# VH-VL binders against q7dma9r51to147: the designs that were tried, part 11

Target 1, 97 residues: q7dma9r51to147
Amino acid sequence: GDQVIYHCTVRTLDGVVVESTRSESGGRGVPIRDVLGNSKMILGLLEGIPTMHKGEIAMFKMKPEMHYAEIDCPVSAPENFPKDDELHFEIELLDFS
Below, E stands for the ipSAE of ESMFold2; O stands for the ipSAE of OpenDDE; V2 stands for 0.75 times the mean of E and O plus 0.25 times the DockQ between their complexes.

## First folded at step 1 (VH-VL)

Design Xd4 (framework fv_bexmarilimab)
Fold by ESMFold2-Fast, scan of step 1:
Structure Xd4 (fold): chain C 97 residues (1-97), chain A 124 residues (1-124), chain B 108 residues (1-108)
Amino acid sequence: as target 1 above (97 residues)
Amino acid sequence: QVTLKESGPTLVKPTQTLTLTCSFSGFSLSTSGVGIGWIRQPPGKALEWLAHIYWDDDKRYNPALKSRLTISKDTSKNQVVLTMTNMDPVDTATYYCARDLYYGSGEYWYFDLWGQGTLVTVSS
Amino acid sequence: EIVLTQSPGTLSLSPGERATLSCRASQSVSSSYLAWYQQKPGKAPKLLIYAASSLQSGVPSRFSGSGSGTDYTLTISSLQPEDFATYYCQQYGSSPYTFGQGTKLEIK
């Protein structure tokens, strides 16, 4: 599969950040590197990121079944994470190869 | 070709400070998602993670050793330096540096490429 | 911290046989973030498997990983002479990142 490198910030409907790769939002500042079809990814990102262009910032609004509440989700939700809520995933695609 | 190599003293006296350098080629610590970790292995024993540094200068330390460890990088020289204070004979081990690749949603620390290791003996 | 227990400590087999190596965690490993390494005497560890079941590029297809939660397995379907080494599991689901004590695979 294709390799994708991206930043991700996850917000509730109220705009509260619950997870981020960006340092200004409490993350490490290290973007995620995934290999489509090989890396463990939430469904909404696995389907959404391939629609993006390099350098684009996109917002993916996901119902629970598209992220951590998906049946057989391959990725565990962080501790105390609102996995049963609708969440907004802001993705900045840094590289696609 | 990607390579990593450890360098530093092979003999350290008790109470002294150990400084090890990891020199690498074939990749840059300016590349998003790339990090360098230090792992040690006492003779005949298991591997123990010590510290990690990423492209963005984010630093992580093993809580059991945090007060003794400092990790830093010089991106222009392709080097990462680990300093460990107050060495004791129980710190005798082969010290490795290894490349970490950040994959997926969340934090990861697995090591895809390792240096050859450098044996550090702590004795009087 | 999560303690990883590998079993058996030593496994004696012949070339051509199937090897099954176990790694058990003291508590569930988040997202099955578990890696397997091969180490030969005097050499650095080599990554074989990451994310419990993903084969590292360049590693022979006879190696496979499986498992989730607290129980993980490394399988070598048909042992080659170069496979006799010590194998370590490592979890990276929570800090500090911990390694098992190793399983030594030796020729009987």
Scores: ipSAE 0.000, ipTM 0.551, lowest interface PAE 11.8, mean pLDDT 83

Design Xd6 (framework fv_bexmarilimab)
Fold by ESMFold2-Fast, scan of step 1:
Structure Xd6 (fold): chain C 97 residues (1-97), chain A 121 residues (1-121), chain B 108 residues (1-108)
Amino acid sequence: as target 1 above (97 residues)
Amino acid sequence: QVTLKESGPTLVKPTQTLTLTCSFSGFSLSTSGVGIGWIRQPPGKALEWLAHIYWDDDKRYNPALKSRLTISKDTSKNQVVLTMTNMDPVDTATYYCARGYDEWLRYFDYWGQGTLVTVSS
Amino acid sequence: EIVLTQSPGTLSLSPGERATLSCRASQSVSSSYLAWYQQKPGKAPKLLIYAASSLQSGVPSRFSGSGSGTDYTLTISSLQPEDFATYYCQQYGSSPYTFGQGTKLEIK
């Protein structure tokens, strides 16, 4: 186990929310639960989340090649996701175990 | 009142390094979303973006010039410094610094007056 | 890189007329991240419009922007003498951020 539990809000450069786990931003209010090491994640999160501490909020600015436009990206972009745009990923790390 | 002003040499010889300083007031580069960019304009030609530095020290460079450019900030002095190596007569231009204000955006809402840098022997 | 082509290169009009300036991108501009600047001789550019259609604070309401994808327009509804200047579009949807070559508004 290197399990992570986090909230994620993805915004365009002009601040428009594309996707969020937070209820105030149109999400379900349920954080993402994932396993590093065994999961397929976009490059920016694979590099970024391990540098965080429990309880920290961090902003990751991602060029397309660091998220869904990465060559041979292991995960498919969600429908209508702006995969060719620079996006800002706000991550609140709730647990790291 | 937001103001920006460029300073540095106005005459540079070929192969020398250019160092320009942007001094600003009326805002802080510690404010989330704020950044400072450098843009140049050769006489009678279009604007060309060179580099940008953000509140969080994220740095972006024009790929065509990246090997020659370094951008840095001193938040306590309200200054941003651009260094450009191996100057050539084709680099003769008016150099501007400008502020990006919006939290998520990369357009420039306030500009310095510009400084003309001439590269000649 | 995205190349921005502005047309016409020079636009000759009289005060009181409507000006329509075009900016065409070689590729779609993500999220309509396009800005318009005004530049007068010997002076720095001044921001007029950002995000294709948002008017910058302090800019007269006669200026408006529209468009999406590859085609963008700056409109000045009734030209004033101080509006005769060069106008540049800029995209910031992808790096490197690029500018058009400019449209010069001159008195007819």
Scores: ipSAE 0.000, ipTM 0.565, lowest interface PAE 14.2, mean pLDDT 82

Design Xe4 (framework fv_bexmarilimab)
Fold by ESMFold2-Fast, scan of step 1:
Structure Xe4 (fold): chain C 97 residues (1-97), chain A 123 residues (1-123), chain B 108 residues (1-108)
Amino acid sequence: as target 1 above (97 residues)
Amino acid sequence: QVTLKESGPTLVKPTQTLTLTCSFSGFSLSTSGVGIGWIRQPPGKALEWLAHIYWDDDKRYNPALKSRLTISKDTSKNQVVLTMTNMDPVDTATYYCARSYRGYFDWLLYDYWGQGTLVTVSS
Amino acid sequence: EIVLTQSPGTLSLSPGERATLSCRASQSVSSSYLAWYQQKPGKAPKLLIYAASSLQSGVPSRFSGSGSGTDYTLTISSLQPEDFATYYCQQYGSSPYTFGQGTKLEIK
């Protein structure tokens, strides 16, 4: 499967940052690397990222069932993560190969 | 295929400095999120994390050992070097280098490991 | 630092049985960033599970992980001969990244 490299900032409906890969938002400044073909990504990103173009910034508004409250979600939510809330995932797609 | 291999002396005298090299293939340490760590295991004991270097040259050290440890990389040679000063018999262990590629959010998870090299500290 | 305590120290079972291995943390592990490794004598550890419950690619489905906070479990649903090894838990949620002391799974 295709590799994807992206930055991610997750916000509540009220705009509060709950996590980010960006240093200006409290993250490390390190983009995420994943493989779509065998990805353990949350459902909304697994479906959403393939619709993006390289270099694009997109916002995915996800109901809980599209992220960590998905039935049989393959990844665990971060500490104090509002997994039962609607969240906004801002994705900057750096590379798609 | 991803491979890592440790190299260096197998016998070190007390008070000497140990230098170990991790040589790897199948990936690049210029790739974002990739890093290499060093973990040791004394005979019959648990694993102990020592140090980590990220693709961007950020370094992390076990606080209990940080004054003795230096980690560096040569991305063009696919090598990471660990130096540990003032060796003592209690430092006798198998030393592993291992790859982490999910280095975002300050988390270190080691998905591929070298075979390990036994370093004995004895007079 | 977070201290991980594994129990039992040794678990003696027969092939075909279910194994349950425990890992307890001295304080809550951030985001359930807990991994399980398998180590056979004379070999390097092999990553089995990450993020408490996510199965590493290529690892048989009989392995599963669960837990959150301070209590984590590795389960092997039906032991195969190759599963007899030492298992280590590791937290990677906060520095320094620490390992448990191991549980040795041996043939009865």
Scores: ipSAE 0.008, ipTM 0.565, lowest interface PAE 10.8, mean pLDDT 83

## First folded at step 2 (VH-VL)

Design Ta9 (framework fv_bebtelovimab; at its last look DockQ between E and O 0.01; V2 from the best seeds 0.00; counts 0 for: pae E 21.2 > 2, placed apart)
Fold by ESMFold2, look of step 2:
Structure Ta9 (fold): chain C 97 residues (1-97), chain A 127 residues (1-127), chain B 109 residues (1-109)
Amino acid sequence: as target 1 above (97 residues)
Amino acid sequence: QITLKESGPTLVKPTQTLTLTCTFSGFSLSTSGVGVGWLRQPPGKALEWLALIYWNDDKRYSPSLKSRLTISKDTSKNQVVLKMTNIDPVDTATYYCARGVYKETLREGSGDYFDYWGQGTLVTVSS
Amino acid sequence: QSALTQPASVSGSPGQSITISCTATSSDVGGYNYVSWYQQHPGKAPKLMIFEVSNRPSGISNRFSGSKSGNTASLTISGLQAEDEADYYCSSYAGSYTLFGGGTKLTVL
């Protein structure tokens, strides 16, 4: 499939940033590039990103099973990531082609 | 006749505390059922709600920013003040104050809406 | 704010009706019966257009109407005019704080 290019900021439910691609939130400022159906992605993004339009910013509330605690998760969690917690994933979709 | 106006510095440096004042007229914050809130809008991005103070001095804060925000009022001067600590470049935005209307009969919670807004003030945080 | 999903853009021709959606995508949105809509022209403050899902403030044209179905609220603008070209934001209560949608840019062709 389709190529998606997006920024991702992960927060606790009370708003503390855990991980981000955005430079203003401590990341490198480099967006993620994935191909839907081919790239390794957590379930919450695989389900959620197709509901978005180009330029949209959306927040997904994900139970652990929708991110890195998924059985047979194809992506490894970052170091010290709270993989067993419910989290907010804020996605800015830069391109959907 | 109801007006609100934001005032404060337009340029700040990282780590400083930003202090913004909302001066309003045409209503009193001692009147039951009203509040004054603060919102911001980074350039080219969505509105973000920050904080709200009610006539009875109850205060509400954005959960993601709560540790950095303090809201207070001076009813005799028709002013509401927002302080935001440890400023950094991501806080660059236009800051608005707005009058909030409280709904007394809400079964599921309060259904505040903002019926009058200030013109906004751009705060730029140096890099 | 990101828990309320709006389309990034919509467009229409003068005289047409358009609808902007606002969908709650997070289970922590609790007060969705109190959706508000705001219009914002470039460089200007937001203006309240609709409150409590479907109520219109005094002085707002009846061309603007609001509704909801399930977790989706809608703003409908009938008889589209050039002056309607602006950004539109939905807002809803979420427990002890307020959420805003990501905004929709309306272009009048």
Scores: ipSAE 0.000, ipTM 0.548, lowest interface PAE 21.2, mean pLDDT 85
Fold by OpenDDE, look of step 2:
Structure Ta9 (fold): chain C 97 residues (1-97), chain A 127 residues (1-127), chain B 109 residues (1-109)
Amino acid sequence: as target 1 above (97 residues)
Amino acid sequence: QITLKESGPTLVKPTQTLTLTCTFSGFSLSTSGVGVGWLRQPPGKALEWLALIYWNDDKRYSPSLKSRLTISKDTSKNQVVLKMTNIDPVDTATYYCARGVYKETLREGSGDYFDYWGQGTLVTVSS
Amino acid sequence: QSALTQPASVSGSPGQSITISCTATSSDVGGYNYVSWYQQHPGKAPKLMIFEVSNRPSGISNRFSGSKSGNTASLTISGLQAEDEADYYCSSYAGSYTLFGGGTKLTVL
């Protein structure tokens, strides 16, 4: 599968940051490295990221069934994660190869 | 500025319980994404991961040693304690505590790595 | 239970580039991109050299680099120097626990 490298910031509808790879948002500043079709990914990203171009910043508004509340979701949600709420995923695709 | 130091007995008899304390400074276990773990290394052998405790009191143990290990923290004292029961000569090793780094990701099971280590303490098990 | 396999030893001359491999011998290894590398000199505590496959902590020389292909992670040391002589351990997050390789002794000839 294709390797993707991206930054991700997850926000609630109210704009509260729940998770981020960016240092300015409380993350470590290290982007996520995944292999599409090989790495465990939430459905919304698995479907959304392939539609992006390198260098693009996109916002994916995902209903629960598109992220951690997906039936048979391959990724476990962190403790106390708002997995039953709509979440906005800001993705900056750094590399796609 | 970040330091960790192991303390405890250096000689233990078989069947006893080993209690080791890690005292650290320069960081806090109240900080999200921070953990403290224990590792050991028998003389001339490889590193072995034993246990890890996170800021949120989540605990992880080596599958092979889980039944013998208990890890706990006292955030106010900047201490983490490891207890290992039913000690045997095979448990003779240098024991290290180290700061673990955890960050939530969209992946199941975010990675842990250890960026700061104590100097280690040699524990010898002998009758 | 999962295991990581490293070569027992590698050697190189000053100025050369060497690579140490770390292969997951079990198909049940979590943390695909969460491989760390540690350097350990005799009688000293391990030192983190690489985390998450290819990231260097601050203060670590850019002579050290990490990569991964399939189930094999690699540590590459370029411009080999005498002080690089040490044991090197790979580590991988396995979901609920952490694994370490058997270690590789690097000798600088």
Scores: ipSAE 0.038, ipTM 0.671, lowest interface PAE 6.0, mean pLDDT 89
ESMFold2 (binder alone), look of step 2: mean pLDDT 88; pTM 0.925

Design Xa9d (framework fv_bexmarilimab; at its last look DockQ between E and O 0.05; V2 from the best seeds 0.00; counts 0 for: pae E 4.4 > 2, placed apart)
Fold by ESMFold2, look of step 2:
Structure Xa9d (fold): chain C 97 residues (1-97), chain A 127 residues (1-127), chain B 108 residues (1-108)
Amino acid sequence: as target 1 above (97 residues)
Amino acid sequence: QVTLKESGPTLVKPTQTLTLTCSFSGFSLSTSGVGIGWIRQPPGKALEWLAHIYWDDDKRYNPALKSRLTISKDTSKNQVVLTMTNMDPVDTATYYCARGVYKETLREGSGDYFDYWGQGTLVTVSS
Amino acid sequence: EIVLTQSPGTLSLSPGERATLSCRASQSVSSSYLAWYQQKPGKAPKLLIYAASSLQSGVPSRFSGSGSGTDYTLTISSLQPEDFATYYCQQYDSSPYTFGQGTKLEIK
C-alpha cells in the first residue's frame, strides 16, 4: 500500500507556527491520511514523504511553488496562509503502508 | 560542459588563514537544485565534507569545523570562496570543490551528492 | 555522526569477474541519500550512483547499487580494466555528511 498517515506543522523560517495538525500547536490533534497517487497533495509533500522512514520526523524547506503557489496546485491554501513565502514543513510520518 | 577549478595557495604556515576559490562554468548558481560543496582528502585518507553553499545563499558547515570555516559566493563571477582559519599541519589535504545536487523538496538535514568535481588542489601546512 | 564502514578494504579480482562492494552505516540512512564514487590515483572522485540505486548519466550499465537502512552494496557485473580503482560510499542524509574509508579494487 501507498497510504501515508502523518502530522504536519508549518512554520515561517523564523519558527512561527502558521498551521499545524498537532494539538500542542493549535491543531485538532488528528493526523492527515493521504493515498499517494490518488489524494490531492502539494508537490513538496508528494516529493518529500517518500524519502522518509516510518516514525521519522523530517523538516522540508519549501519555496512557494512547492506548496500552495504551485502552478495549477490541486489543493486550496488555508485562509490567510502565506502562500508566497518560503516555509518549513515539519512532517512526522506515523504510517506508510 | 560543467567544469570546476580550485585556486589558492598550495603552502600555508600554521595559524594562517587559507582562502580557496572555486571557479566554475557550464551552470549557474542562480537557479534552484544546485550548490557548491567543499571536500578535502588528507594524503592516503578518506574524504571529509567541509561546507556547502546553495543557490539561495543557504549555507551548511561540518559542525566539527564550523568555527573555522566561512563560505560565500559571487554569482556574477561564477565563484565560490572558502576560508579556513587557524591552519594546522593536520589540515594538509587535497581540497576539492564540487557541484552538489539537492532534491527539489530541500529536505533539511539532508545534503547533496556531488556530480562534478574540480581537479583538486593540494594544500600543505608546514612551518 | 553516521560512520560508513566499507568492506573489504582491498578486493583483488580479474577482468570479467563480478565485484561486490559493501558499505555499512552506524545508523540507518534513507536510501534516497546514499551515493557511490570511483576515484583513480591523482584524480578527483567520479559519481557513479546516487539515491542508492540510480545510475549517473554516462556511467556504464555494468554498475548497479542496492540496499537500505544500514546495508548498501555496489556491484560491477563484469569488470573492465578501467574499473580498477578505489570506491567510496557517501551518506547525505544527516550532517555531517560522511564518506566511507574506501574499498580498493585491484587487478589480481
Scores: ipSAE 0.141, ipTM 0.747, lowest interface PAE 4.4, mean pLDDT 89
Fold by OpenDDE, look of step 2:
Structure Xa9d (fold): chain C 97 residues (1-97), chain A 127 residues (1-127), chain B 108 residues (1-108)
Amino acid sequence: as target 1 above (97 residues)
Amino acid sequence: QVTLKESGPTLVKPTQTLTLTCSFSGFSLSTSGVGIGWIRQPPGKALEWLAHIYWDDDKRYNPALKSRLTISKDTSKNQVVLTMTNMDPVDTATYYCARGVYKETLREGSGDYFDYWGQGTLVTVSS
Amino acid sequence: EIVLTQSPGTLSLSPGERATLSCRASQSVSSSYLAWYQQKPGKAPKLLIYAASSLQSGVPSRFSGSGSGTDYTLTISSLQPEDFATYYCQQYDSSPYTFGQGTKLEIK
């Protein structure tokens, strides 16, 4: 599978950050490194990231069934995560190889 | 077939530095998501996580022991090295290296569970 | 740190019986970041369950895990002679990643 490196910030419809890889948004400042098809990913990212170009910043609006509320979701949601709400995923694709 | 094996001294004097090497095969530490952790177990006691190193050279330490621990890797040799300074008799334990399974998450601080373990090496600290 | 307390300390049962082991966390473990291991004397721990309820490949189906928040359980539906060992839970929710003190499952 293809290796991807990206930053991700998750916001509610009201703009509240609930998760982020970015230091300015409360994260560690370390991007995610995954292999498409070989890593556990929420459905919306699995489908959305391959449509992006290196260096692109995109916003994915996902209904619950496209992220952590997916049936048999391969990734567990954090405690108190609004998994049953629509969420906006801001993705910056740093590398795709 | 995944295998791990610990090597190093089995006897250390107090205040000396312990250096252990984990040699592994059946996988590569260049693969995304792969990591190696060190866990120790005093005789008849519970397990204690010490440190972890990931494929991207990210390192994590037990806060209680961080000042004494250093972890490093040589991907080309399939080896991970752990050093622990100022050893004390209380540090007597079986030391294990194990392969960590990374769980994809955006959360800070989330770690790994361990699916493959070395056989462990007993390290005794005594004068 | 998150302290994991296992109970009971020792469990005495016979082959064929059902075993229920408890692991209680001092605070909530998010996303069910909880694993279970089996350890026999003189051997390294063996992974049984991850993500609270996911069975590791090669582990018999008589093993199962459940729970959420602060309370987790390992169940062995019908004990086999080879199942008598010490069992540990582990959280990987937050650093430091900690283990329970263990439950020794011995033959009655």
Scores: ipSAE 0.036, ipTM 0.722, lowest interface PAE 4.0, mean pLDDT 91
ESMFold2 (binder alone), look of step 2: mean pLDDT 91; pTM 0.942

Design Xa9f (framework fv_bexmarilimab; at its last look DockQ between E and O 0.08; V2 from the best seeds 0.00; counts 0 for: pae E 8.9 > 2, placed apart)
Fold by ESMFold2, look of step 2:
Structure Xa9f (fold): chain C 97 residues (1-97), chain A 127 residues (1-127), chain B 108 residues (1-108)
Amino acid sequence: as target 1 above (97 residues)
Amino acid sequence: QVTLKESGPTLVKPTQTLTLTCSFSGFSLSTSGVGIGWIRQPPGKALEWLAHIYWDDDKRYNPALKSRLTISKDTSKNQVVLTMTNMDPVDTATYYCARGVYKETFREGSGDYFDYWGQGTLVTVSS
Amino acid sequence: EIVLTQSPGTLSLSPGERATLSCRASQSVSSSYLAWYQQKPGKAPKLLIYAASSLQSGVPSRFSGSGSGTDYTLTISSLQPEDFATYYCQQYGSSPYTFGQGTKLEIK
C-alpha cells in the first residue's frame, strides 16, 4: 500500500472550521500519515485521496455516509464532531509514495 | 546526525531535587511533530515514561509522578530540562532523554514513540 | 492506563532459530500504536518497530511486527548473535505511555 501524507481541514458548508490539522486553524500543525489499503480511513478520503496529485489542494464535499456516518465506519469520530452533517473536507496532499 | 545526551548530578540525597538537562543536535524542537521525552529505568527493571515536551510547548506528565515533575525547554540552546522533587531511593534509575515522534489523532491520549535515545545517566539516591 | 504484559519473560534460543515475542495489552491499543525496542546491557533502547508493523529505518529485515487490538507479536526470522537482548513493547495510543516488562532473549 501507498503512503499518503496530508493536511485536512473540515468545515461546515458555511465555512466554519470543525476540525483541522493546520496550526492556523486550531490544529497542532502535524499532517496525517496513512497507508492506502492498510490504514483505517473514512470512505470519502479513501476514495478521494487517490485522485489527487502531490502538492494539490482539493475540497471534497462529503455527505455524512462518506465520513463518520458510513455504515460500519472503521473510525470513530472525534467528540462533538457533526457526524450527521454534510461537510467540506479540504485536503492538501503533501506526499504520495 | 541526531544525538541526545543527558547531564546532571549522578548522586542525590533523599528529599533533594534532581535537575537533568538533555542536550541534543541534528534536529530542532521548533519542527512540528517533534518532542523530547524523559524515560527512566531502575536497575534490572522496566522502562517508565516520566514526561514529554512538544515543539509547541505542550507538556505531558506521567500522572503517577505529575506533582513531582517539571519539564521545560530552551529551543535556542537545543536543551530540555527535567526537574524532579522529593527524590527517594526508589527513584534510583538510569534516566534517558529521547526524541519523540508525535502521531496526530483527533482523540485525547495520542502519544509518541521514541526514535533516538541518549546514552542515559545513572542517578543514585542514597543518604 | 494500559498495562502491557510480555511473554515469555525469558526466551532461550540458538542462533538461526525463529524468535516469537508476545505483548498483550489490558485494553485495545488505539490505531495499533505499538512500538518495539531492543536493549542490550548498559545501552539505551533502540527502536525496531512502530505502529505495530512498520520497520524503523536501518533495522534488519529479519525483524517484523504484527498484531492489532490487544495482541501484538515481534518476530525475528533467523536469530543472529547480536539479537540476544531484552525487548520491550510500548503503547502510545493513549496517555500515559506505557512499556511492557520486557522479554529477555538469551542464547541457549
Scores: ipSAE 0.012, ipTM 0.672, lowest interface PAE 8.9, mean pLDDT 88
Fold by OpenDDE, look of step 2:
Structure Xa9f (fold): chain C 97 residues (1-97), chain A 127 residues (1-127), chain B 108 residues (1-108)
Amino acid sequence: as target 1 above (97 residues)
Amino acid sequence: QVTLKESGPTLVKPTQTLTLTCSFSGFSLSTSGVGIGWIRQPPGKALEWLAHIYWDDDKRYNPALKSRLTISKDTSKNQVVLTMTNMDPVDTATYYCARGVYKETFREGSGDYFDYWGQGTLVTVSS
Amino acid sequence: EIVLTQSPGTLSLSPGERATLSCRASQSVSSSYLAWYQQKPGKAPKLLIYAASSLQSGVPSRFSGSGSGTDYTLTISSLQPEDFATYYCQQYGSSPYTFGQGTKLEIK
């Protein structure tokens, strides 16, 4: 599969950050490195990221079944994560190879 | 059993550099998600986070003190070292090292809370 | 930075009573990443609660945490003699990590 490197910030509908790779949003500032099809990814990202080009910033609006509330979701949600709510995923694709 | 212990000078003169060592056991700093943080507490006052170092050697500093702080690790010795330059009497405090728990979902989460602490070492800055 | 303000500064209660401690953040804390610590004189802080409401292993069930956004609460359902101490909240939703100024729970 293709290797992807990206930043991700997850927000609620009212704009509250619930998770982020960006330091300014509470993350460590380290982008995610995944291999599409061979890495644990929520469904919405698995479908959305391949539609992006390098350097692009996109917002994916995901209903629960597209992220952590997906049946047999391969990625665990953190404690008290709003996994049953619609969430907006801001993705910056840094590399796609 | 997880244990942490701070060591270093308990008396420092103004303008001198403080070097503290955190020695720990019961876990490895090579484990993903694991980190060591330094927190200080002036006598009778609240806690202040100083710096943090992660298993992957990523480092974080309190912005207010960043220019004075350096954190490093020796995983093979289970030690983390904190240096703080240009010490001042206002820096008198009990200094703690603590194990940080980093929660991740995208292999990237937010922040650390501290589940195990050293007993702390009182550092007095005085002429 | 996020400033955490705890209230009250001092809380005087008797054993058996219910204690309610407040921690208010200057801005919303991400994913309710809020921890509570107990500290006794001359001792290091002890983790009680993480993720706002998750009880740390070994902590008595009389301790509980709740809240979201900017408002968080630590509750002790029935105070025991050993519970009289200072309590601190800490946020780890954004850098830098910050602590509240503490609430001293003293015996009436």
Scores: ipSAE 0.022, ipTM 0.746, lowest interface PAE 4.2, mean pLDDT 91
ESMFold2 (binder alone), look of step 2: mean pLDDT 90; pTM 0.928

